# VH-VL binders against RNA-binding protein 26 (RBM26): the designs that were tried, part 8

Target 1, 75 residues: RNA-binding protein 26 (RBM26), of Homo sapiens (Human) (q5t8p6r532to606)
Amino acid sequence: TKLELRKVPPELNNISKLNEHFSRFGTLVNLQVAYNGDPEGALIQFATYEEAKKAISSTEAVLNNRFIKVYWHRE

## First folded at step 18 (VH-VL)

Design t02 (from q03 with heavy chain G55S)
Fold by OpenDDE, fold request of step 20:
Structure t02 (fold): chain C 75 residues (1-75), chain A 120 residues (1-120), chain B 111 residues (1-111)
Amino acid sequence: as target 1 above (75 residues)
Amino acid sequence: QVQLVQSGAEVKKPGASVKVSCKASGYTFTDYYIHWVRQAPGQGLEWIGEINPSSGSTKYNQKFKNRVTMTRDTSTSTAYMELSRLRSEDTAVYYCARDHWFEPYGMDVWGQGTTLTVSS
Amino acid sequence: DIQMTQSPSSLSASVGDRVTITCKASQSVDYSGESYMNWYQQKPGKAPKLLIYAASNLQSGVPSRFSGSGSGTDFTLTISPVQAEDFATYYCQQSYNLPWTFGAGTKLELK
């Protein structure tokens, strides 16, 4: 249910903007910016796997920025 | 060691389709994008498209006019590129290559290439 | 698409020489303080090999005689001193905008 973002511009790497983008895919239960010490990193957690899958499968660029990469978070 | 191993040479007739495979090993397959690049005989390099092995999302060079389809099998760490409606101009060596997901490291690992010959 | 103009198309040099290859992008390839420009080396019958990434970073395992510089639209690859194994074709490549595009290449030949 967790997705990891990379290459998020610091000015866009905030809870408000990420919530706005990812909330359309489902319920966010956790959101961390500057994840793992990376100012361009973020962790997004959805309530269900299906919601996370919907988000990562989306062809729409995150925050209209193709440089932002989305991956399944590995624990 | 980290490597990408591609399928063997292909000979096709115009109008046919070809599917090239690229098997990754030595690293976590889903941590890197896979790009496909081709090179016609004696020519330069041309980017075909990319696939995110984690999500399966793809981006293609529009030059190929929807003739290309990229897929992946995470269970076998293998990426595939299918090119349909082949024409003589598609004759080239096709490469797969990985791209870092963290920094703009470029394509640091390449397959050995797959030669495709399209002729009547 | 971003056009990459690479020059010269061919270059002759001797071992020990200093050679410079330039690449000009039709638009800036900079993003968030980084230049999305890479340089590759390719030898006959082989796949390209990454030399420089992000304009000026030397790929691990690549000799220090290779260096890259530039930003925005103008970039340069320098080889100094040229060694026997360096005679090959070199390509610049932008990864700023899709589709990724390559320069036409520069063939470095032994004088």
Scores: ipSAE 0.336, ipTM 0.859, lowest interface PAE 1.2, mean pLDDT 94
Fold by OpenDDE, fold request of step 20:
Structure t02 (fold): chain C 75 residues (1-75), chain A 120 residues (1-120), chain B 111 residues (1-111)
Amino acid sequence: as target 1 above (75 residues)
Amino acid sequence: QVQLVQSGAEVKKPGASVKVSCKASGYTFTDYYIHWVRQAPGQGLEWIGEINPSSGSTKYNQKFKNRVTMTRDTSTSTAYMELSRLRSEDTAVYYCARDHWFEPYGMDVWGQGTTLTVSS
Amino acid sequence: DIQMTQSPSSLSASVGDRVTITCKASQSVDYSGESYMNWYQQKPGKAPKLLIYAASNLQSGVPSRFSGSGSGTDFTLTISPVQAEDFATYYCQQSYNLPWTFGAGTKLELK
């Protein structure tokens, strides 16, 4: 249910922007910016796997930025 | 060794479909994007599209007008590219190649290529 | 789409020479301090081989006689000194915007 973002511009790497974009895919239960010491990183957790899958499978650029990469979080 | 191995040559009639496979080995399949690039005889390289093996999400070159479909099977570490409504202009060598999650590392591993011949 | 203008289309050189190939993008391919420009080498009947990534980084296993430079819209691949095995076709490629696009190629031939 967790996704990681990379290459998020610092000015866009905030809870408001990320919540606005990802809330359309489901319920966010956790959202961390500047994740793991990376100012361009973020961690997003959805309530269900299906919601996370929907988000990561979307062809729409995150925050209208194609450089932002989305992948499954690995603990 | 890290490698991508593609399926064999194909000969098709116009209007038919072709599905090329690309099997990855030597690395974690889901850690890299798979891109497809083709090269017509004596010509340059043309990007067809990409697939995220982890999610299955795809992005295609709009030039192909919805004729291309990319899929993957994570259980076999194999990516597939299907091209439908074939025409003579689709005659080319088709390559699969991997790219890092974090650009701009480029396509560092390529398949050996699959020759597609479309002729009536 | 980003157009890639590669020059020259072909050139002849001798072993030991210094060769320069240029690539111009129709728009900047820079993002966050990096240039999304790659260079590939292709020999007949073979798949392309990555030489340079991010404009100036030498891919692992590639000889140091290959080098890349540039930023924004103008990029250069240099081979010095040229070796016998370097005669091939070279392509630049941008990965800044979809669809990815390639230069038309430069065929390096033995003089």
Scores: ipSAE 0.352, ipTM 0.861, lowest interface PAE 1.1, mean pLDDT 94
Fold by ESMFold2, fold request of step 20:
Structure t02 (fold): chain C 75 residues (1-75), chain A 120 residues (1-120), chain B 111 residues (1-111)
Amino acid sequence: as target 1 above (75 residues)
Amino acid sequence: QVQLVQSGAEVKKPGASVKVSCKASGYTFTDYYIHWVRQAPGQGLEWIGEINPSSGSTKYNQKFKNRVTMTRDTSTSTAYMELSRLRSEDTAVYYCARDHWFEPYGMDVWGQGTTLTVSS
Amino acid sequence: DIQMTQSPSSLSASVGDRVTITCKASQSVDYSGESYMNWYQQKPGKAPKLLIYAASNLQSGVPSRFSGSGSGTDFTLTISPVQAEDFATYYCQQSYNLPWTFGAGTKLELK
């Protein structure tokens, strides 16, 4: 249910901005900025797998930035 | 196999509108942005705008804002560009081209081009 | 808008020559260590054809005599050795910022 973001510019890598984009796909239960010491990284957790799947499958640019990448998180 | 086929040449008067079609085949239409690029006679290439066929979202070169509309029909895998209030300076070849959504690595497949002549 | 300055505007070469075309962007086109500069070939009456993407990657089906290099603002397309079918106009294009912009073109002519 967890998605990992990479290449997020610092000015967009904050809770307000990430909520702005990702809440449209579902309910966010966890949101960590600068994940694992990476200032361009983030972790986003949806309540359900289907919400996460909808988010990662979207071809819409994250926060209108085509360079931000979304991956499944692996623990 | 992968192909973008554009509609035929157009001759228009100043003040008219033109709508150019771009039919995609041989690939998943919604995986690629469609860009429109024009080339005036003897000149270089000018980007007009793009559409994401999955969402229908568009971005336009400010030079053409309020004169250009890009649309698509996912059921026919076809993109459209409409240019209004035509002027003689709009005389050019108009291309559609695809760009994979995941990385903006340029436009790997282009249509043959549609010649637009705007003459009084 | 990112301005693309392409040099030279034209050049003459013989089959077998090494040709270098340059492109300078008015600002960096790099994002996270990758350069968003692409190169196209266009022959008269035909659509452009992608040759090189992301500065240095050869597009599928393009001969290995084409190569690209550079980063930041300065980029180079190299053709070595030039073949008869390579006489065409070449364009650089940045895909870093909208609007996407092209260089003015370099016409490669047979000497």
Scores: ipSAE 0.616, ipTM 0.910, lowest interface PAE 1.4, mean pLDDT 94
Fold by ESMFold2, fold request of step 20:
Structure t02 (fold): chain C 75 residues (1-75), chain A 120 residues (1-120), chain B 111 residues (1-111)
Amino acid sequence: as target 1 above (75 residues)
Amino acid sequence: QVQLVQSGAEVKKPGASVKVSCKASGYTFTDYYIHWVRQAPGQGLEWIGEINPSSGSTKYNQKFKNRVTMTRDTSTSTAYMELSRLRSEDTAVYYCARDHWFEPYGMDVWGQGTTLTVSS
Amino acid sequence: DIQMTQSPSSLSASVGDRVTITCKASQSVDYSGESYMNWYQQKPGKAPKLLIYAASNLQSGVPSRFSGSGSGTDFTLTISPVQAEDFATYYCQQSYNLPWTFGAGTKLELK
């Protein structure tokens, strides 16, 4: 249910901006900016796997930036 | 076998419009942006714009924004570029090319080109 | 817009030579440690062919006599040794920022 973002410009790496993009895919239950000490990283958790799968499968540029990457988070 | 096949050559008068097609085969059409690039006789390459076939989202070079429209039909795996209010300066070869959505690593497959001649 | 200055405009070489072509961007094309500079070959009447992506990565099916290097604003394409099929025009292209832009081209001619 958790997705990890990488290469997020620090000026876009905030709760408001990330929620704006990712809420279209489902209900966010957790959102951590600057994840794991990386100012360009974030963690996004959806309520369901199906919502997370929809988000990671999207080819839309995150925040209109093709360099931001979305991965499955590995615990 | 991955390929992009474009529609045939066009001859137009100034003020007309042209619509060029680009049919994709051999790959998942919605995984790649389609870019349009032109080359005037004896000149270099000029980027016109792009479309994400999955969403239909477009970005245009501002030089062309009010004259160009890019569309696609996912059921036929075909992209289109329409250029209106043609001028003699629009005489060029027009290419479509694909670029994988995940990384902008350039355009790895190109169509054969469509020659447009605009003359009075 | 990022301007791309390509040098030289043309050069002559013999089969077996080593040639280098340079490309300078008006601003850095680096993002998170990766350079978004690509190189294409174009023969008369044909579409461009991707040779090198992200500065130094060889595109599938391209001979290893082609190589790329550089970062930031300064990039090179090297062909060594030049073969008969390599006489063509070469373009650099940045994919860092829209609009994507190309160098003016370098025509490689048989000496």
Scores: ipSAE 0.636, ipTM 0.913, lowest interface PAE 1.3, mean pLDDT 94
Fold by ESMFold2, fold request of step 20:
Structure t02 (fold): chain C 75 residues (1-75), chain A 120 residues (1-120), chain B 111 residues (1-111)
Amino acid sequence: as target 1 above (75 residues)
Amino acid sequence: QVQLVQSGAEVKKPGASVKVSCKASGYTFTDYYIHWVRQAPGQGLEWIGEINPSSGSTKYNQKFKNRVTMTRDTSTSTAYMELSRLRSEDTAVYYCARDHWFEPYGMDVWGQGTTLTVSS
Amino acid sequence: DIQMTQSPSSLSASVGDRVTITCKASQSVDYSGESYMNWYQQKPGKAPKLLIYAASNLQSGVPSRFSGSGSGTDFTLTISPVQAEDFATYYCQQSYNLPWTFGAGTKLELK
């Protein structure tokens, strides 16, 4: 249910901005900015797998930035 | 197998509108942005705008913001560009081109071009 | 808008020559260590053809005599050795910021 973001500009890497984009796909149960010490990284957790799958499958640019990448998080 | 096929040449008067189609085949239409680029006779290339066919989201070069509309029909894998209030400097070849959504690594497949002539 | 200054506007070469074409962007086109500069070839009456993407990556089906290099604001396209089919106009294009912008073109013609 967890997605990992990479290459997020630090000025966009905050709770308000990430919620603005990702809440359209479902209920966010966790948001960790600057994930794992990376100021360009974030971790996002949806309530369900289906919501996370919708988010990662979207071709819409994250926060109007085509360089931000979304991956499945691997624990 | 991958191709973009555009509608035929157009001749228009100043003040009219034109709508150019771009039919995609041989690939997953919604995985690629469609860009529109024009080239006036003897001149270079000018980006007009883009559409994400999955969402229908568009971005336009501000030069054209009030005169251009880009749409798509996912059921026919066809993108469209409409340019209104035409003037003689809009005379150009208009191309559609695809760009994979994941990385903006340029436009790897182009349509054959649609010639627009705007004359009185 | 990112202005692209392409040099030279034209050049003459013989088959077998090494040619270089430069492109300077008015601001960096780098994002996280990758340069978003692409190169196209266009022959008269034809659509542009992608040659090089992300500064230095050869597009599938493009001969290895084409190569690209550079980062930041300064980029080059090299053709070595030039072949008869390479006489065309070449464009650089940045895909870093909207609007996407092209250089004015470099016409490579037979000497």
Scores: ipSAE 0.625, ipTM 0.911, lowest interface PAE 1.4, mean pLDDT 94
Fold by OpenDDE, fold request of step 20:
Structure t02 (fold): chain C 75 residues (1-75), chain A 120 residues (1-120), chain B 111 residues (1-111)
Amino acid sequence: as target 1 above (75 residues)
Amino acid sequence: QVQLVQSGAEVKKPGASVKVSCKASGYTFTDYYIHWVRQAPGQGLEWIGEINPSSGSTKYNQKFKNRVTMTRDTSTSTAYMELSRLRSEDTAVYYCARDHWFEPYGMDVWGQGTTLTVSS
Amino acid sequence: DIQMTQSPSSLSASVGDRVTITCKASQSVDYSGESYMNWYQQKPGKAPKLLIYAASNLQSGVPSRFSGSGSGTDFTLTISPVQAEDFATYYCQQSYNLPWTFGAGTKLELK
């Protein structure tokens, strides 16, 4: 249910912007910016696997930014 | 050894479809995007599209519109590119290549290419 | 789409020469301090080979006689000194925006 973001511009790497973008895929239960010491990183957790899958499978650029990458979080 | 191995040459008639495979080995399949690039005889390189093997998300060159479909099988570390409604202009060598999606490292590993000939 | 204007389309050189290939993008390909520009070498019947990534980084295993420079819209690939095995076709490629686009190529021939 957890996704990681990379290459998020610092000015866009905030709770408000990320909530606005990812809430359309489902319920966010956790959201961390500057994740793992990366100012351009973020951690997003959805309530369900299906919601996370929907988000990561989206063909739309995150925050309309081609460079932002999304992948499954590995614990 | 890191490598991409593609399926063999194809000969098709106009209007038909072709599906090319690209099997990855020697690295974590889901850590790199797979891109498809083609090259017509004596011509330059043309980007077809990309697929994220981790999520299955794809992005295509709009030139191909709805004719191209990219898929992957993570269990076999294999990417696929299907091109439909073939025309003579689709005659080309088709390459798969990996690109590290974390950094702009370029396409550092390429398949050997798959020759597609479309003719009546 | 971002157009990549590569020049020259062909050039002749001798072993030991210094050659320069230029690539101009129709718009900047820079993002967050990096240039999303790559250079490839291709020999007949073979797949392209990555030479330079992010405008100026030499790909692992590529001889140091290859170098890349530039930012924004203007980029250059330099080969010095040219070796016998360097006669091939070279392509620039932007990965800044989709679709990725390539230059038309530069064929380096033996004089």
Scores: ipSAE 0.353, ipTM 0.863, lowest interface PAE 1.1, mean pLDDT 94

